# VHH binders against TBC1 domain family member whacked (wkd), part 22

Target 1, 363 residues: TBC1 domain family member whacked (wkd), of Drosophila melanogaster (Fruit fly) (q9vgl8)
Amino acid sequence: MATAPRSLDTISLCSTVSSCPDRNGFYGGFQRTDKPKEPLSKAQIIAREKKWLYMIDNWSIYMSKNYKKIRDRCRKGIPKSVRPKAWFYLSGAYLLKKKNPNVYNELLEKPGNPTTIEEIKKDKHRQFPFHEMFLDEQKVGQIELFNVLKAYSIYNPKVGFCQAQAPIAAFLLMHLPAEDAFWVFVSVCDVYLQDYFIPGLEVIQNDAGILEGLLKKTCPPVYRHLQKHKVEPLLYMTDWFLCAMTRTLPWETLLRVWDCFLAEGIRVIFKVALVIIGASLSRHKVRKTCTGLCETLAVLRSPEEHIVEEEFIINNMMRLNLRVEDFQIEHTRQKARRAKQKAQQEAESSGSGNGHRRNMPTL
Key: E = the ipSAE of ESMFold2; O = the ipSAE of OpenDDE; V2 = 0.75 times the mean of E and O plus 0.25 times the DockQ between their complexes.

## First folded at step 11 (VHH; framework vhh_7nfr_2)

Design w4 (from v5 with E101Y Y102E F103Y; at its last look DockQ between E and O 0.52; V2 from the best seeds 0.00; counts 0 for: pae E 3.5 > 2)
Fold by ESMFold2, look of step 11:
Structure w4 (fold): chain B 363 residues (1-363), chain A 120 residues (1-120)
Amino acid sequence: as target 1 above (363 residues)
Amino acid sequence: QVQLQESGGGLVQPGGSLRLSCAASGFTFSEYWMSWVRQAPGEGREWVSSIRGSGGSTYYAKSVKGRFTIARDNVKNTLYLLMDSLKSDDTAVYYCAKDSYEYLGDFDYWGQGTQVTVSS
């Protein structure tokens, strides 16, 4: 991150661009914050850092004998200084890297699919455009983003490149060296969000159905409102899930959600979505203003600030009236629906391919 | 200036078929999700179908899945909706909409609409 001049001639999509970055590196955009730093004392931060470093040094023991401790510490929030290493371990990327020596560098030497390469070049400039790491086309951040996305497209040619992956890769590069970020990225795309990015983007449609079923259980009045106005979940949840909230949440909330996501899996994304939907539309006064499709989508895409604050999101996702079994029931229901729909379509037209969704993890 | 012009609407019998077209100009057509949205008599707007800029991903509302096919021709800058097995509930004005690049369901430009009427 050289001492190169910082350019401020880029037009902001937001109202303002600051001449100085915030503590997270943002010159502008909705993720920039002037909020105070963490409320913990220096002694509390040091104590949590020591606990995390000890846990990482004994990772296999904690994973096998005391996973609840790992989860609980993730829910409290990972100290900034330790978070990159913690994410590397939580994701299992440390094992992927160990099992695949030199693979990242070998992938970088390959030419890649020319069409995919052009798509990556076009899209990488859209990622966090007001963050110091990605402002300059020739800066190391943009080069590393291209490299990670190119390497992945060669590593998993069944996927290639999906635009939704770019914000995930960029987000990881803000925290990790390029090769480590690559392996966390592989884990997120291939395990946490399994098959989400296969062309056709069919798998997310099943999760949209699951989310709808869970919403019916957690927030019946909100569910009924959305049904009345024919607001289908794909319209508001697709970006949330495909990008793992990286374009959706304020920065500090995003970091906390990812602390939980890497520990507990896709259920965290579902729970965060349910909190946002429920809190945004639970008040009858708000539902009255949502008289149609576009008005409702606008509310869900611009939730009130208090709804997306760290402690609101973390506390409310843990208080949802959902059991682990509710997720499995909905998964099974959606799998049965797809099988029945496929059989009917094959009888009529021989028409469509099938996505098979990975089972959601239990604790 | 973004311009969207629908055509192909009309009167059809139940069970019949119809193909809607939408000519697009004033933007790089292949970069954006495109959508069909309809408005039935006395109802609000209802999303029908969306297609990714490349054409590689298509989504359908529950009410039309299996009966409607969305397609695009990025050479002619034209969006299509092939409607089969039409029902009276499909009677509506059908709008071509440009989605934003960043969000599905963020309809920033609309055509004037074309009327589809399923008789009986």
Scores: ipSAE 0.507, ipTM 0.832, lowest interface PAE 2.7, mean pLDDT 85
Fold by OpenDDE, look of step 11:
Structure w4 (fold): chain B 363 residues (1-363), chain A 120 residues (1-120)
Amino acid sequence: as target 1 above (363 residues)
Amino acid sequence: QVQLQESGGGLVQPGGSLRLSCAASGFTFSEYWMSWVRQAPGEGREWVSSIRGSGGSTYYAKSVKGRFTIARDNVKNTLYLLMDSLKSDDTAVYYCAKDSYEYLGDFDYWGQGTQVTVSS
């Protein structure tokens, strides 16, 4: 009598939907938080706000001469009150908007691709369903989400629409007016996550190789474990990278990560991923319980709460000691590897063509 | 109820080709990532390939990249794996897996598998 493996009860995380939203607008879900944030003193907040406003007023000078200061302030976290404006400037969206006056409105008037429109309609309700802006189709968030995604699909027809874009757009709409959110979204999709949303996703495959190489350097025991069980990065990084962690991190952590992400680029996502992977599988006891592919993936997809905590992520991200050069080295290695693989495939395909010239006998 | 039924497995010589199929039912097939996972005798499960619901994005394991092609027919609710240049190391039970909506590699349903044997 083979005991049927007990269907792991989908712990219906009965996300207790509260009648009241949290401080971030969430009625439920994993991004809802009732934990008090250790408040910076009002004086400290005001001082930080003033500094940011001053930097924004002098943005061109700071970006050219004092980028380090911008970066360091992003790493400390951007005050809530100035975060929208800061993101608008950090992403370069302010220049895009300036160069393209009324383009967003023009895009809204265009019908778009009917197939893409239907895809967007099907997906928009799945984005942050527990957030006050996105609770139902009549909420401003869902309306604007549709508009931003539609507008982008027309703006960049090579990409059109990818489902992974939707949480990014929704996340931006929580912080920015629709037009500003659109231009930040354009920057994120076309610059920060360049080519990630193009069919075939070759770029993310390349980045999978980079992530693996960096993991080998930063966490050799974890790397060996993943290799042993043939757990490839694409199986766990796709959601992290394509959605820029919007679906993976607690809200406060996500905000801090995005502060850094917009300042420093995709490298931040790599570092966050490395911290999560390293910390989740760092303990020998945990690796021993991960006896295969599925178990290992389960651990990576459900990191312990402390691993994804704001200070844990930021502190450990800063401690990785990964330089820009380290990324470049791995990028070069991956390019070389791909070139070699392509050459081998071409050689194998050319070698198989010479055999079957069947000499048809001339009757 | 979600059902996945693999077919197309068999005995093939090294260098040969094989086409696997997986018939899917009980869910909106086009909305989900679908994957192939294999298990060789005495080994653990190994991810082979995945394809997005819309069919636009495909991923391959390093071991099969350039040799295998994953495809889907959303009208027929069928997943395919075209396997070319088969090697002895490709010998395994091949499983069709449904991914969760949220995550690639989050396999929530599995087929019964189909045996592929590559032997001279």
Scores: ipSAE 0.854, ipTM 0.950, lowest interface PAE 0.5, mean pLDDT 90
ESMFold2 (binder alone), look of step 11: mean pLDDT 84; pTM 0.858
ESMFold2, look of step 12: ipSAE 0.429; ipTM 0.804
ESMFold2 (binder alone), look of step 12: mean pLDDT 85; pTM 0.860
OpenDDE, look of step 12: ipSAE 0.849; ipTM 0.948

Design w5 (from v5 with G53S S54K; at its last look DockQ between E and O 0.55; V2 from the best seeds 0.00; counts 0 for: pae E 5.0 > 2)
Fold by ESMFold2, look of step 11:
Order: sequence, then C-alpha cells, then structure tokens
Structure w5 (fold): chain B 363 residues (1-363), chain A 120 residues (1-120)
Amino acid sequence: as target 1 above (363 residues)
Amino acid sequence: QVQLQESGGGLVQPGGSLRLSCAASGFTFSEYWMSWVRQAPGEGREWVSSIRSKGGSTYYAKSVKGRFTIARDNVKNTLYLLMDSLKSDDTAVYYCAKDSEYFLGDFDYWGQGTQVTVSS
C-alpha cells in the first residue's frame, strides 16, 4: 500500500489553490475557509473589545484578583482585533520582553549552531505552504520564521531546534510582530509545553500515558477498543501535542483553542484530544471498521469535519467529566509507574540478568 | 522511487537474539522517522518500534520494550532492530516502514518484510 510522501503532497500540482487569499490569508489547504462567517454586530464587537482592553490595562489586578473573568472571556473567544495583544499578555510574554530588552536582537547577531541552522532552513519553507506570509523564500514571513527559530535555538541550546516548533513559530508570526512572537514562542515552548522539545522527547511519552488514562475515564468503550487492537497513543497524539494543534484544526477552531490554551495551559490540549478521540470512535459502526492499525490512525488523524468545528470542540471539551484532580491522579500514576520501573531495573542490574548484551550499531 | 529491503530474519530458539537490517533508498533517509511493524500469521499488523529522523529518540510498543533496540545509521541509510530475549509470540513477518517527518504513525512505504520464527 504505497502512498506519495508527505513532502510531495505539498509540492504536488494536484493541490487546489485560489488566486486570492481568504480572510485569514490562505490561498488553499484545509485551513482555507470558503464560507463567510456571520459577524457580531459592530456594537457587540466594540463592547467586547473595550472589555478586553480594560482588562489588559489592569492586567495584574485581574490576574491576581479576578482570574476567572479572564478565563471565562477566553472561553467565549477573543475578538480578532485584540487577540494578538491578549495572547501577548496571557502568555506572560509582555513580562519576558520587558525584562529582556534587546535580547532578541542580540540573539539574531549570533551565528548559531551550523547543524541547527541547516535543519531550520530545510524545515521552514514547508510551514503553512498555502498562506500568503510563507509562500516563498524571500517573503518577510519566511525571513522572520528563520530568525525566530534561530534566536530560540541560541536562547535555549538544551533544546536547540525541534521540527515541531516551526509550525508554532509560524502560527505566532501570523498574529504578532517578530520580537513579540519570539517571546510568546519562548513562553509556549518553555512553560506551556515545558520540556516537550528536549532531545529524546521523553515528556511526550509520559503525556501519552496520561492521555490513555484520561481516555479510560472519559470514554471507556473507545479506550477498550484501542487497547484490543494495540493502537498506542503515541502513534496519533504526538503531532497534536508537539505542534499544539496548529496542523490539526480548522483555522477558527484553532484560534479558539489557543484562546483557552494560553489561559488554562496544557490541560486544554488534553481535553481537545479527548474530544477528537472520543467523537471519532464513539460510534460502534466506526469501531467495527477500525480493526487495523492504519485504518484507526487514519480516522484519528483526519477527523470528520463536524468533530473539529469550533462550537463542537469548545462545547464538548467543557462537557468532559474531568476535574483538575483527575489530571493530578494520572500524573501521579505515571510517576509511580516510572519509579517502579526504575526500581525493578536497578534490582535486575544489581542481582541478575539473563546474560544478553544490548547491541546497537555504532553511530 | 522509495525502496526498503529488510534482511536478517531467520529461525532462532526462545531466549535467543536476532538483528534485523533495512536498507533504504529513493528518499532522504535522515529526514524521516523510521519504524518496524510486524504481522504474525492470522493477526493484524502490530507496531513494534520507531526512531526519530536524527536518532536519539526511540519508541517501543509495550510488548517489546526492554527486549528490542531500534537504531539507525544515517550515513549508510540503514535501519536496525536488535531483538533480544525472543519469545515464540515474536514470530512474525517484520516490516521496515518509512514514517513521517514530524510524528509517528504515518506509514508511507513498506518493505517486503523478513520472516522471524522463534521455536525450538
């Protein structure tokens, strides 16, 4: 069952491309929207904008004394005109930039690791290939994407560059000036997705275990089906979590999810994932057709359109029967499992083994 | 033209070891995650192990973790699977699969497979 490589799909002349961009800057691809959205009235938009600007002007007070209002307004959706500034504040990037004057420009002056620079060059031109900012090598968006990724690789050399970071950086550049986007990017990579991008990618493995446990609680029939057919969560959730859904969701859903994500953290990504998994496989008829590894992965990685629509995702993530304590329980279970596994390995190393040596080619 | 050719399968006793190789050509090997997938007679395909495009990150199915080791040589364009402490239920055809550039589970191309049989 040979299929064309993914990179050939982005170059293929079979792709549908429009001669003009949509409202969000897309010439093609699944994130382009052909249908117009009925807007709120001008008065409603202005009222919501005023409330957001007032909160931003009083940010420390709202964060310390009325965080629930910030969260609730994020869940309602941030008006388009204020969303970039709201994200800048929600992420804490405004504090990072204030505490680090001129650091971004200083990082840009440094040469960077040559191997890392080459990796960034290979990866940057394929981000959002149908979006007006990234269409060609000499567009400002491509230059800024390279700069943000290079600066970050120097800023946090323990991580350097992970390919999954490029879609996140590109997404932020679609909303914010380069230096502001850089500090939001630093916050997302180092706080929201803490340790996700350290080489080895070990943290995502722990979060796969947490997701599996939460799925057992929220949708037991789907959990049992995936266990029976040996479809492990790393196979479908890795892109969702490492790229923070930027390559998974339709544009308007992605914006709404990020409004919540920047307010509430990684738990939002978990909840969106649980909605997608549950809704995609909840019907018995669908599970009957998903008896193979590849068939199941195809369903989960290309969800039906209605499942990833804005209101379906937002409403269903709020309906999940999950509390903060449920996340802590699963984190504790995973921590205990790692401790038990480590203790068993230490006992085997000190007391016995079956005499076989692990062999790997020298690389 | 992507080409994946597995080798190193054979008959081995329980508890034994075996090293599988997969020669890759027709694509830039170092840009892609690579995976091993197996299929026992009368069963569905089962993911075994994956390795990140640059190496360093390795992932294993629960059934083989601690017994199997995946490795790659990006100079020789070769994927490896060291199988240790083999059991009869490891008997299967083992396929080398080209995975995606970013994530696991997008198996684009497959080799013909190599038979591993564990019996005494």
Scores: ipSAE 0.249, ipTM 0.714, lowest interface PAE 5.0, mean pLDDT 84
Fold by OpenDDE, look of step 11:
Structure w5 (fold): chain B 363 residues (1-363), chain A 120 residues (1-120)
Amino acid sequence: as target 1 above (363 residues)
Amino acid sequence: QVQLQESGGGLVQPGGSLRLSCAASGFTFSEYWMSWVRQAPGEGREWVSSIRSKGGSTYYAKSVKGRFTIARDNVKNTLYLLMDSLKSDDTAVYYCAKDSEYFLGDFDYWGQGTQVTVSS
């Protein structure tokens, strides 16, 4: 009796499409939220806004002499009103724009690669389909998404276009004008996620090793479980890392994570991943139910709601006793491992070449 | 309906080579990640390799890296696995799997598998 593969229930995105968007512009989908945010007092919000505006006006000084304050304020969350400007500065996009006046407009006038253009057209409608900016092709969001992705593909022809970039670009367009979004996007793709979108994705493979090493350190029981079932990081981290969590996290969590991500870099994505992995598989009962590859991946891809909640992620991320040095150490370890593997492969390939000089009989 | 049909399995000696094929139908093959997963007798499923729909990015499990090569022909809607330097531990049923459009590891469809036996 061939047990019919349980049709993974199409997550019946019967997400009841509301007639009204939520406070973030979502009519439906997993990122829609009707939960009231515990409001900071208006006074607290204003005070935070003022602090951010002052920092931005003095950005060079703060970045050089008081980066800790910037970081700490990002960790507390950036006020909605100043978040666009803050991201523009945090990412260094303001410098890119300043150094490249009118470049975005020039890129828009260029035709681009026809194949890439078609790829972008096919993918743009898939990005945040329940958000007010992206509901249909006539919406400004889809138009600008096409423009930003096209412009980038021309700007960086080495990368061209990767599908994983689209949700990042769309996410930025929700917060920033198109040109500013473009430069933040450039920074994210070329600096924060450097080489992630290049064919071959060697960097992400390296980072998979780093993630595994850090998991071994931070959550040994979970690490052992993943090893036992041969669940390699590449199988679950690609969605998280390539899209910078834009498709994985609830909206409020995503915003807070990005506040930190732009300030502190890719290490934040690692820490968030470690929190999700650790929390999802921390309970022995859960690990017992994960009897193999598919079950384990299912748990990792569908974390419980409380695990991806804003305060849970941020608090546990901050509790991870991981320093910059820990990442460096693991990075060095992974490099050494790869070098050793390459040397072994080269040695094996060189050793097999000497055997079959078939003595051609001298006729 | 999505269909995946593996072929090319067989008996091979240690150190030998084998080429597996997976014929895909019922979906736009070129738009999806494709993967090979294997299951040895009495063991769980093990990821072997994945290939991206675009750009030709390939990924390999640690156990097969440097020995196996995944490839795809989008015109023929066919996935391939070239297996070199085969070991006894490579003995398994090899399954072709369809992944998501964006990422590997989201296996939604599986073939029936093809048996690979590495024995002296």
Scores: ipSAE 0.820, ipTM 0.936, lowest interface PAE 0.6, mean pLDDT 90
ESMFold2 (binder alone), look of step 11: mean pLDDT 82; pTM 0.834

## First folded at step 12 (VHH; framework vhh_7nfr_2)

Design x1 (from w4 with Y59W; at its last look DockQ between E and O 0.59; V2 from the best seeds 0.00; counts 0 for: pae E 3.2 > 2)
Fold by ESMFold2, look of step 12:
Structure x1 (fold): chain B 363 residues (1-363), chain A 120 residues (1-120)
Amino acid sequence: as target 1 above (363 residues)
Amino acid sequence: QVQLQESGGGLVQPGGSLRLSCAASGFTFSEYWMSWVRQAPGEGREWVSSIRGSGGSTWYAKSVKGRFTIARDNVKNTLYLLMDSLKSDDTAVYYCAKDSYEYLGDFDYWGQGTQVTVSS
């Protein structure tokens, strides 16, 4: 544990640590809940489980010819007993594993890049520190987390390891056996969050611009407040998107969001972000307390509990009147803006009347 | 005890250049994103630029992109901001800030600031 004061270390003295885990395996932290979950009737649960198992048995047909049914059932929430298998199929990991029957074990036998291995070792201890799987170095969860992250770094050396990937891998290991978790992780990193983790982290910057444009459309007063205080989206959205909300949401909300995310892709992350931003700053009284950058970021980083509640997030995400075309429009705008910036920078560096360029500090 | 100490501010003409430094101690410098944040007279704080712990990712506010360069030296535990093509709107106190964890958005420690004044 670092000795430097910081928000997580300061708060650890105020956190409740229980002698027994909650129903999700947490001994403490903000993702632990003692709140009872009032489930559907036994008959309703069984009926939903049967529908999911039938879809899984006929997966290719549903994915190709009845995707709307898959999406609608994900939006209702996947029954706990079926969720790991459903995620395995939703992500396409079942096909990846089938096509690559020994690859995970082969990757584990390889030494890996020594620098990358040391970075993974440093970071794996910070993941879900109050969860029973990750409490200490000798727990199987810590070993499997290292193995999944090492295997991925060898599997996709263009990425290697990005620290934001560790919470995603840890989250998947809470639900799936290591090899299955690895293939879901590959799908999430390479398809759902394509190119997010390439060194330089350039893709997230484009998505920050898209989010800003969508906020302007969906909640103009909040957009104007953020513009007034010069609060740029990278400051509040980066962790949300890079970690796929795994460090942001209460546990039950996170599970429901991932049910939708694996079915519908990254636009779910955008929609959840828009709900959090809009609801956190929609009240004028709250905006009045946000007199500057830091006050505004604090509100967005620590949203009120009711805003991140399961039904609030899911229902408001669905009420956002955003179509695929709205995302495409913003993507096109951001691509044009970046192309214009590139052309302007090239003209300034080569044009007559200016002859200087930026100097770098000596390192 | 986290300590951040800025230096290098001063008075410059429009179009001029300036180099800011921030000496850091009391934490593992290379593990954290570091940022420059500025505050003009009578205004709130404005994020300027951030750099990842490894130095491999650099991000800039729209208002400074293409004119400012952030860099770090993880051996000397020093953060830099190279400012070119300065404008009067860049007049502000510039703060060095440490993020509270790996990513942007939660600045838990600040330096005392260094004044940059751009005037004719």
Scores: ipSAE 0.462, ipTM 0.809, lowest interface PAE 3.2, mean pLDDT 85
Fold by OpenDDE, look of step 12:
Structure x1 (fold): chain B 363 residues (1-363), chain A 120 residues (1-120)
Amino acid sequence: as target 1 above (363 residues)
Amino acid sequence: QVQLQESGGGLVQPGGSLRLSCAASGFTFSEYWMSWVRQAPGEGREWVSSIRGSGGSTWYAKSVKGRFTIARDNVKNTLYLLMDSLKSDDTAVYYCAKDSYEYLGDFDYWGQGTQVTVSS
């Protein structure tokens, strides 16, 4: 009796859509929160705000001489009131905007690639559908999302548009005016996630190897489990990395992660991923219940709430004891591996000189 | 209704080649990642390869990288797996799987599978 594949029917979006948005603008979905944020005292918030404003006013000096302070303050979390401005500076978007006056507006006037435009139109409504800015096509958020994505596709024709970019752009639009969001988006796509969105998605494949290597180092039992069940990183990391965790993390966690991400780069995404993977599969009991590929992926895709909690992620991320050198080592290792594989393939293709023209089906 | 139908399996000698096909219907084929997953006798399911909806991105498991080629024809709504340099360890039922719109590796529909046997 072949157990009928449970039609994972429509996750009944019976997520009780509240009539009122939460403090972050969500009417529903997993990123809605009614949990009070443990309030820093007003005095503490004001003090942090003042520090950030001062840093921003002296940004060049702080970046050159006091980067550690910037980093440490990002790790503590950026106050909500200064976060937009902080992100604008952290990402280098302020320089991009300064160097490219009116470019965003010029891009808005350009027609763009019709195919890309259609792709963007199809995808824009899927982004944060429970957030007040994106509830419907008439909302400013969806309009600006289209504009930012279109503008970027024209700005960087090598990338054009990747669906995974949409949640990042939408996320930025929640915090920044459209033009500023655009330039932060440019920085994120072209610098922080450089070449991630190229049609071949080759970079993420490399990073999969890096993630696996780092996991082997940081959590050997979990690594062995994944190896045993042949669960490769590409099967679970794609959404995390391509979307920069925007679709994966609770809202407060996401904000803190992005504070760090913009300060420290893609390494933060790796660390967060390692924490999630490690924590999700850390318990022997959980690993025993994950008897195969599908079960393991299910656990990784739906981490327990405590694992993705803000303090849990940040604290464990800091405890991973991964140095910049560790990433470089793994990067070099993966590069060497790829080079070897390519050389082997070339050698095999040159040795099979007999002419059977593989009629590859025209892609 | 989503339907996936695999074909092209059979008996092949080690070092041989096979071409699998999966005919897809009931959804917009070009919008979804498609994957091949295999299951050897007595073993769990193993991911083999995936290809992006628009094409251009192909991913392979370590075990098959360099030997297998995934392709798709979005006009014909057909997924392909070209298997070269086949080994005994490649003996399995090969399933075509549709990924969810959101995530690679979230297999929401499966075909019935096609048997591939690599034996001398």
Scores: ipSAE 0.861, ipTM 0.950, lowest interface PAE 0.5, mean pLDDT 90
ESMFold2 (binder alone), look of step 12: mean pLDDT 84; pTM 0.848

